# Designs tried in a protein design chat: VH-VL binders against E3 SUMO-protein ligase nse2 (nse2). Part 5

Target 1, 250 residues: E3 SUMO-protein ligase nse2 (nse2), of Schizosaccharomyces pombe (q4pir3)
Amino acid sequence: MSEAQLKTSLEALSQNLLPGNQNHCSFDFQLKEIDDSIKQVIKCALVAAEIKNNECLDMLDSGIRELLDAKQRLLLMQQSVDTLANKTSENISDFENKSLLDIYTQIFKELIQEYEEKSDYGKYGTQGEYIEFKKTIWHEQNTDGSDFPSMKTFFNVMNTEEQEADEVMVYSATFDNRCPLTLQPIVHPILSTACNHFYEKDAILSLLNPTCVCPVVGCEARLQRSLLKEDEILERRLRRAQEISNLKEA

## First folded at step 16 (VH-VL; from k5 with heavy chain A105T)

Design n6
Fold by OpenDDE, look of step 17:
Structure n6 (fold): chain C 250 residues (1-250), chain A 119 residues (1-119), chain B 112 residues (1-112)
Amino acid sequence: as target 1 above (250 residues)
Amino acid sequence: QVQLVQSGAEVKKPGASVKVSCKASGYTFDDYGIHWVRQAPGQGLEWMGWIDPYNGKTNYAQKVQGRVTMTADTSTSTAYMDLRSLRSDDTAVYYCAREGYRRYTMDVWGQGTTVTVSS
Amino acid sequence: DIVMTQTPLSLSVTPGQPASISCKSSQSLLHSDGKTYLYWYLQKPGQPPQLLIYEVSNRDSGVPDRFSGSGSGTDFTLKISRVEAEDVGIYYCMQDIQLPWTFGQGTKVEIK
């Protein structure tokens, strides 16, 4: 097989190795769809928790796990292609009489097997999206100001060496609904996807020029307009926090 | 699909003004900043400035400060760049570009607008 | 202003051969967040610039693996392992850590 043929084959793999029978979607597009679906599940979970529909919550839990599995599979497929590309770039002669698809399949098989051998905690307990999902439900169900428990408690794994991921916004028991800039209760929240801090929308946007450092003490995250997103779930949580605060003062 | 479409070529006299438009589509316009970059014939790229369409906040390069005004119309998803007191050295292709998500600075570019300043 | 200096300014390469472009900044591009805000753009003939590499070494979506970026602080390199005809154009390094954002002079890559 010529170098040109190998290149063409690799490009074909990158374009056509997609989940399912749809050959026209990019990895990025599929990832976006999954992420959007995950966000939707979290929104639904908040509502289900509010109305105390445990059956629905169980279904949503199953759903988000499936989405996370799909996402991981897609990422591993991409990683497999990248690995193959790197190997071919190192020594193309090693691949002259080999099927690139077979090599890809073997790489992917090993990666996916490793993932499948993980515990549920290993798969989901350390995933930011799942943590957000559980926190959303927990805070809706627990309005007494208690701290969110360790993720290990949800998986009955008390003595594992596995660590929780820090990628998700932490809704602490001491959830402060005040903007770090205005020091007032937030009316229109906006979330930094860089550091998971949130602010009064107009206040933080007024600070951008065109970038800024997160105003939260100790945070060095660089902010830009595209990294600041409105979040409906955050808005709801802030409203709840305000309600709880009002009740405590009454 | 995310796209930026710019207005057509302009020919201006020295001292005149030019207004270039940049129509955005395929995304929420006021969620992303817009940058302007120009390129003189046979020269490199020069950053001109930035605008946040949401609140209209701007930052201009010192070289064009006082002569440039960037604006945005959220109702039409269009950004504008006004350059006044045109000089021959303002002859260039002008680009608008969307501020990228996360790791990107400018991820989507307009096709460019040629502005020629000649007597 | 941060000055970005590219070398060489012009490069003629035989197809299939490697190419290397250097970019030096007058100041460190390392941010307090731990990221280095150096970018590489390619402007093909008659087209607007397109992003190749972000934050020193990350390929943008759709960018072939023959492109690689490296470096730290003030010294950066773009490498093309095997130059192809479609790689013809002008390459620019860029920083956005400090205003104004500044570009290198550009490196013209041509095929022999």
Scores: ipSAE 0.810, ipTM 0.932, lowest interface PAE 0.6, mean pLDDT 86
Fold by ESMFold2, fold request of step 25:
Structure n6 (fold): chain C 250 residues (1-250), chain A 119 residues (1-119), chain B 112 residues (1-112)
Amino acid sequence: as target 1 above (250 residues)
Amino acid sequence: QVQLVQSGAEVKKPGASVKVSCKASGYTFDDYGIHWVRQAPGQGLEWMGWIDPYNGKTNYAQKVQGRVTMTADTSTSTAYMDLRSLRSDDTAVYYCAREGYRRYTMDVWGQGTTVTVSS
Amino acid sequence: DIVMTQTPLSLSVTPGQPASISCKSSQSLLHSDGKTYLYWYLQKPGQPPQLLIYEVSNRDSGVPDRFSGSGSGTDFTLKISRVEAEDVGIYYCMQDIQLPWTFGQGTKVEIK
């Protein structure tokens, strides 16, 4: 094989590694499967909390942490592919006589090392899925209407007032107990991840079309099917919140 | 890998109907809308409609309203487009396309299905 | 319907030279959410269309940075800073703010 043929082959491989190329390899399917598995773990956690099985809750906690680690590894693998593609696309001559696999492996090793050195709070306490897991268990175990505590409460971390302020997690999902379309309490919630608003499932799905806009007053975000997410756990949480509210009125 | 694979080429007489299939793989089928777009020979692209595979809701372009039916079968991850009362000006390549991830438009397209309507 | 008009309809370009394609819409593509929903697609010979540019100026993943989009309101431009052989095909602008979604008539880019 001539030097010219090698350079042509390297240039072709560099183009195939770029994001958005139809030959580009991605982990979107695997990431979606992990997200679905996390949803299943959260569903099991609700049941385990209802029957007060703390051994199962501990095992589920370990399980969701493993799923989050796996998700992060896939994201870092994808980032490593993208980084390699950019480097080879910008300066192919620097990579002559080098194994692309070896370069990829070094990029990934540096990224995964950085992740593995994070504290448990840094790895999991800031992740929306893990926060959802803890909120689900906490609300089932605390029926007196107490507010959900800081995520740092669930981890052994050294805290100062400044660090607590900097690291306080805010629940990012926005919800209202009434659907903006039906004006009734939401029974089957569905979330638009474009604007983090909730709707009655059947109402928003019946309105949906390729140009649909969020019906919340003042929100002009576009909606699409792929950004609408059902949440059985949130459905249960909304029902429990209504029960707690009714208890305080009695 | 996200992929849409369409059925093979069709040759039809005027007045007949055609059903084009679009099989999806590599993603959760009912989480994304499916669009249909056609391209007559030597012509540009024409949007025909959209379906939500989750509940079967559709929107059709006015030009084909009344002659088209779009369906989806979540058990086989397959979308279908039926075009009835075919005319010679329905001769085109028909594409299915997935609702774009974080783009609102279309990001993944099938390979196209050539439908020829001739006497 | 929103009519999308492209100029020119055909370009013959020397490799390595720039190319510029204009797209004009019959109505503003500015949406009430403050974004402008104008897209560019490339259809290479024998292939389905592929997304290049979304929301006027954002390159889709994997699109080389020699492609750039600009414009506002009803007037938009796709630029290729240095045309390569792999860029041959038909370029379409497209709007998705109003049904039916509509495309420009296409601009064929070919190498001299």
Scores: ipSAE 0.480, ipTM 0.793, lowest interface PAE 2.2, mean pLDDT 82
Fold by ESMFold2, last read:
Structure n6 (fold): chain C 250 residues (1-250), chain A 119 residues (1-119), chain B 112 residues (1-112)
Amino acid sequence: as target 1 above (250 residues)
Amino acid sequence: QVQLVQSGAEVKKPGASVKVSCKASGYTFDDYGIHWVRQAPGQGLEWMGWIDPYNGKTNYAQKVQGRVTMTADTSTSTAYMDLRSLRSDDTAVYYCAREGYRRYTMDVWGQGTTVTVSS
Amino acid sequence: DIVMTQTPLSLSVTPGQPASISCKSSQSLLHSDGKTYLYWYLQKPGQPPQLLIYEVSNRDSGVPDRFSGSGSGTDFTLKISRVEAEDVGIYYCMQDIQLPWTFGQGTKVEIK
């Protein structure tokens, strides 16, 4: 067991656990399952908000928090492997007569304890998925055009540094339901992840060759097919708004 | 996992045609463009064209315009490249590659298909 | 067409020593969105190309820190701080700002 062999083995272990590795030790599958479950929770939240089932919304809130905790745990496990590999590669002699498992366990315990000591706002209120969950519910319950409130209002948090940080978070944006290309209400919305603009799906796809520039005035983002993502939740919201308009007219 | 698997090697005479397949798995086929790139023996890489599997729209490199047809079959998650009127200088390894949004380039490549054109 | 010129075309290095590859484009690769669309690929023997670096300097996931990219406008550099045996292959720069997308001629890196 030479020092060089130990270093090489730890670097190989760290590489096997990185995202995208195709081996049994990768967390990619579990992270993918969690992300898919979060998306399903958000879809269910839209429906539960539409029918005003508050008991279901409470259950979904608890569920997404548990999913985010599980996701964070897996990410901290990977971070612990990376930290161990870095420490041993810099000075392997510091680890003589020490179990690598014991060292890993100590690193992970410190990281997970730090996470578990965070407030609920610190754990969930700053996470994009949780913000999307609350924003989806809020927009279904508040169709009068009111601005989405600070995330802190959902956690009963006062007089903390995290409360002030949330006030500067820019996640919410006003959505114009007309496509900049067709000048008509969007029926099948598609989002540019390059610039966060929405279009009618078939209209923007017809411009790609294989790329195009965003048609929004003043935006110069370059688009390609893989940067355009459908938004099922927005599509349902737009169709519900149209159905409500039809009922009012009748 | 995202993977592109191509059809096997082909040997053709000048004037013939070849159809190379590229089967995708591990992702939503319609959501990503597919590029084709070839590499002649001892030469560098040459972009041939692109297809959007959602609507069938294509863009071909000028050098192969008129001789190439790229298609996609959503039901089998398979892209195809047909190259007609083969010449000896079409001898190359042909790759399909998926475009990648977070990397803004071709991120997943097939294993390549060797096409040899000899008289 | 944008011509991508690499130098050197061949490079023999002693293991553990640094290597540097230059890529020059015939036109600026800076897009009006503020990004520079220059990429580096490695083609190991018998394998398809694999992405190393996107947008000049960003390493793809799983690419070791010993690879670094730099440059702007028309002049770009890929550096390998310590060449290892698994780094052998042909390195290509590539642009996708203007059709047709074009690659450099390639730089073959070998171990002495």
Scores: ipSAE 0.270, ipTM 0.706, lowest interface PAE 4.7, mean pLDDT 81

Design n6
Fold by OpenDDE, look of step 16:
Structure n6 (fold): chain C 250 residues (1-250), chain A 119 residues (1-119), chain B 112 residues (1-112)
Amino acid sequence: as target 1 above (250 residues)
Amino acid sequence: QVQLVQSGAEVKKPGASVKVSCKASGYTFDDYGIHWVRQAPGQGLEWMGWIDPYNGKTNYAQKVQGRVTMTADTSTSTAYMDLRSLRSDDTAVYYCAREGYRRYTMDVWGQGTTVTVSS
Amino acid sequence: DIVMTQTPLSLSVTPGQPASISCKSSQSLLHSDGKTYLYWYLQKPGQPPQLLIYEVSNRDSGVPDRFSGSGSGTDFTLKISRVEAEDVGIYYCMQDIQLPWTFGQGTKVEIK
């Protein structure tokens, strides 16, 4: 392959990775579809848990794992392309008598093998989406305010040093349904994706100018409008917490 | 696809007002802030201000404070920038830009609106 | 206001050669959250600016790997390993750690 041909091929590949590309072959488009599907699975899980449909929950569990596998595969494909591009940029002469496809295939093969060798806990137990999925079900089934157990309990992990993902929403046993700003029970919750703290929507948005620091004591996270999202699961939890509190006071 | 489409070019006299529109599409309008940036001919970029379409909260650069009003209409997914008491040095291309997701600041820009202030 | 100073203000580069642009801020752009809020934009001729780099060294989606950002505190650099014709335009650094948000003067990159 000539240098010119290689360049053209890489450019074409890069175009397929552009944000907003609606080409079904684009990584971004496919990833978005998977993410949307995962969100839908989580929503379905909430309903299934509410109605205590264990069969459906099992199917959804299988489904989300498959989606996560697919997502990981796509990410590794993207990484493989990036790796290939980087190698090409470093020394194009190394590719003169080689097939780019072969090189890509080798890179991807190694990456996907590594993933496949992971335990189920390694694949799913540390994934934020899967944790959210399990938490959603668990909280629906456990309304006593108890803490969500370790993810390791779901995977029979005995002695693995595997670390949980840093971006996991932590819901503590001392779930406070009060807004750190208003000090009142939250009516309309909004969640910070930067620090996983949640607030009364109007209160936190009123603080933005256009950014602010998280008002939770000890948190230094910078907040902006795009990092704040409504979460239906959170809303449901807060409502339940309030109901429980009201019952205790009655 | 996320897009911002701005209104057409304007020619104004000194002392007049101009209102530029920015119509958003492809995303939930009130979930993202809108920034306005202008660029005088042959000059650099100047941040003018910010609006949260959800609650209408604004923050303006001091240089345009008192002369600018940013608004948003969620029903039409349109942001507006009104600049009053126009001067010759207000001649510029005006851009609206969406506050990006996560660590993105201004990830999507309008095509720009040329405002010319001349006697 | 935080002053952003770019150097040089103009570059003429032969295609395939590297380019480097410096951006200095009058104060640190390191936030208490541990992130540094420095951005690079490219404005191609007749187009609005487009994001290239966020938080010093992160390439936006679709940005070629020939672009790289580095730096810390008050000193930042944008590098283009191999300049291409499509890279022609004006590059701006920007900070958003403090209001008002401010841009550098811009660096015009041209092809020889």
Scores: ipSAE 0.804, ipTM 0.927, lowest interface PAE 0.6, mean pLDDT 86
Fold by OpenDDE, fold request of step 25:
Structure n6 (fold): chain C 250 residues (1-250), chain A 119 residues (1-119), chain B 112 residues (1-112)
Amino acid sequence: as target 1 above (250 residues)
Amino acid sequence: QVQLVQSGAEVKKPGASVKVSCKASGYTFDDYGIHWVRQAPGQGLEWMGWIDPYNGKTNYAQKVQGRVTMTADTSTSTAYMDLRSLRSDDTAVYYCAREGYRRYTMDVWGQGTTVTVSS
Amino acid sequence: DIVMTQTPLSLSVTPGQPASISCKSSQSLLHSDGKTYLYWYLQKPGQPPQLLIYEVSNRDSGVPDRFSGSGSGTDFTLKISRVEAEDVGIYYCMQDIQLPWTFGQGTKVEIK
């Protein structure tokens, strides 16, 4: 990606971040759009890091946080709907005199308030996408083969006992470039959007029939073809990791 | 727009074979699985099988195992379902469907292909 | 094979009235990932099936809010709060937790 392309991409991203096009699209559609935007931000971050454009990186950081907030909002909206649906199914009589919309609004209000009360670390520090964003930048800036530092270092939260939310896939500080199936270094990576684990493309695709469980120990994510995506950033990172490993062995 | 367009209606004799095509557009063909589902006249839906267009891996329902072959041509973004040794009970509308993004199983369907098996 | 059983098989509803369709699976549709892999499809006359609900209670894109799905384990329900003329068709529940994927018998919804 050229600097000119980066600029164009940034402009496009800025337009997409504008709240106004609330098209009556399904939660899923909106989530997809956000995910795509996040991916684009990460791609841009790589380029920005390569050219050492710190201003751009700061803008991208702000952008991805906004996207993550938007994503979380949508997820909480969906959760609110689900909660409402469950409550309605359990006790229909309790809702005869109540507006479903009011109940929904109350549920959502509580959930969103809880989110808003979180620290920046709580909001972003444990989010896989944000971690990937930071890792992408860090690895581009640090080519000495050093390990990616704790996310807490980016948020100055060294002293806060904030329990890592159990739901957040903690990206291991050690970037293992080996496929959990082949146990070999990954040549052609593919990423699971279900659990953020990555595999040798041919290996994981060969396991699908038409679905499979993630082969990573402890992961119970269900995989299917549509949830496995090639990631150029990941590929680049893996390639670099391999190069570094080879240099260390030489 | 994502769409699947299937081949036209077929009339076959018992013992013959039929090959139904499903042309995909609006998305990266080899990034999504294709399912085939059939529906006999006045009956429900029956899952027939699945193919991954990328590597050609397939899984067929036992009921059609040995008689069905699913293939995919990535160059033309077209999936094919070949059903052999046709019987009268194979008379149905055959659908291809895309394996959807994220939580979707079959999110986009072809318009269906009517296959009639008659003596 | 997982057997999906729908009740009723046919339903005639006055426009504006609610409708409810039950789907029971012979086995739990709860996966180890914590998700329940039950789907609802609508097949309108002369059309292919279209996804309405995925994973028990999630409406697909463009699906009106009058449609709702609920349930857990082996018992599921599709509800239409106010049936409209455009809701006429055959509704199918489906599972994909185990091969082969299986559908319910279908519930034909008609307008009185």
Scores: ipSAE 0.817, ipTM 0.932, lowest interface PAE 0.6, mean pLDDT 86
Fold by OpenDDE, last read:
Structure n6 (fold): chain C 250 residues (1-250), chain A 119 residues (1-119), chain B 112 residues (1-112)
Amino acid sequence: as target 1 above (250 residues)
Amino acid sequence: QVQLVQSGAEVKKPGASVKVSCKASGYTFDDYGIHWVRQAPGQGLEWMGWIDPYNGKTNYAQKVQGRVTMTADTSTSTAYMDLRSLRSDDTAVYYCAREGYRRYTMDVWGQGTTVTVSS
Amino acid sequence: DIVMTQTPLSLSVTPGQPASISCKSSQSLLHSDGKTYLYWYLQKPGQPPQLLIYEVSNRDSGVPDRFSGSGSGTDFTLKISRVEAEDVGIYYCMQDIQLPWTFGQGTKVEIK
């Protein structure tokens, strides 16, 4: 079997091994769907927090965890395929009499077991999406300008050596809502995933050629179109910040 | 599946114009830049220019400046490259490529469009 | 313009043997953000280029671990630990730190 044939076989295998894969959807497509669902959960959480529906928040918390588990499973499946591909490419003769499926299954089993053995903090507390979820709720419930607490607080993990990976921007009601380019209040925000700064969408996109340096003083991040993302939650926060500012001036 | 599908081969005379299309699918078209790269027969790769489909902003290589126009139609998720005043040295395979998110470079390429300029 | 210079321009390798390609830039490809914007592409016969390595040493998805990139500043290297038949094609280094984006001349890799 040629390497190309093997690769094709592995791809086919990966597609067939996906749970519920009646349709030959790519890993990327499925991941995107999960990501979209996660975003929707976060949006719903914002609303639930606003109306102080704790029951709904609990359901959403369970939901996002399930989505994150599903996402992780897909990623591990992909990793398993990649690992298999690498092993086969190194010594294809070693696999002539072996089932690729069996090897894949073994690789995946080990990876998924490792994931399942993690604490809830290990699974979710360090995930950017979950952090964003919690931050969203927190800031809706706490409008006094207090800082978002450690994620460990939510998991009662005081004595663990686990490190928090907080890569998500913290939004507050009192943060600067002005665009660093226009120096005006932001109407249509767009967020840089490179540095977590945000801008007026049209302003920053007009600066790209095709890249630019973040206009925030002291930031050296390189920006490009694909690194700039719209965020509805951010937009709502900015609107609220503006409203608060207006009230203070009145 | 993310893919770029380009229009078919073109044969043109010197002085004519050619318009190559690049249809994108599998992703949000206006969230990613599009680059155009060409390759003359037996030669290397040459960057031609860039377009942001969202606002239509472009940047062209000096070599093709004044003769090239890049456009994008968000309604059809299609990018276009117009090259005017064609010369024999414009004979090449023309590629569109998506500017990637994580990779910071051209991660998905079209299959290429062969443009032949001959008298 | 930043000039990208590859060496060698052609390489014939016995299957299973290693290969090494050098790429030199006329200017540093280190950005103020701390990243180095050097890429490696492979163009297989009759196909468009495909990304192999981004930012000097990161393998793109699906790229076998026999491929590795290294270097800094202006000197970069692509290594293939064990060349396979499917690795045949033209390899290009590329920079995008400055416009225009520029490619190396390409290195043709063939199997003996």
Scores: ipSAE 0.814, ipTM 0.930, lowest interface PAE 0.6, mean pLDDT 86

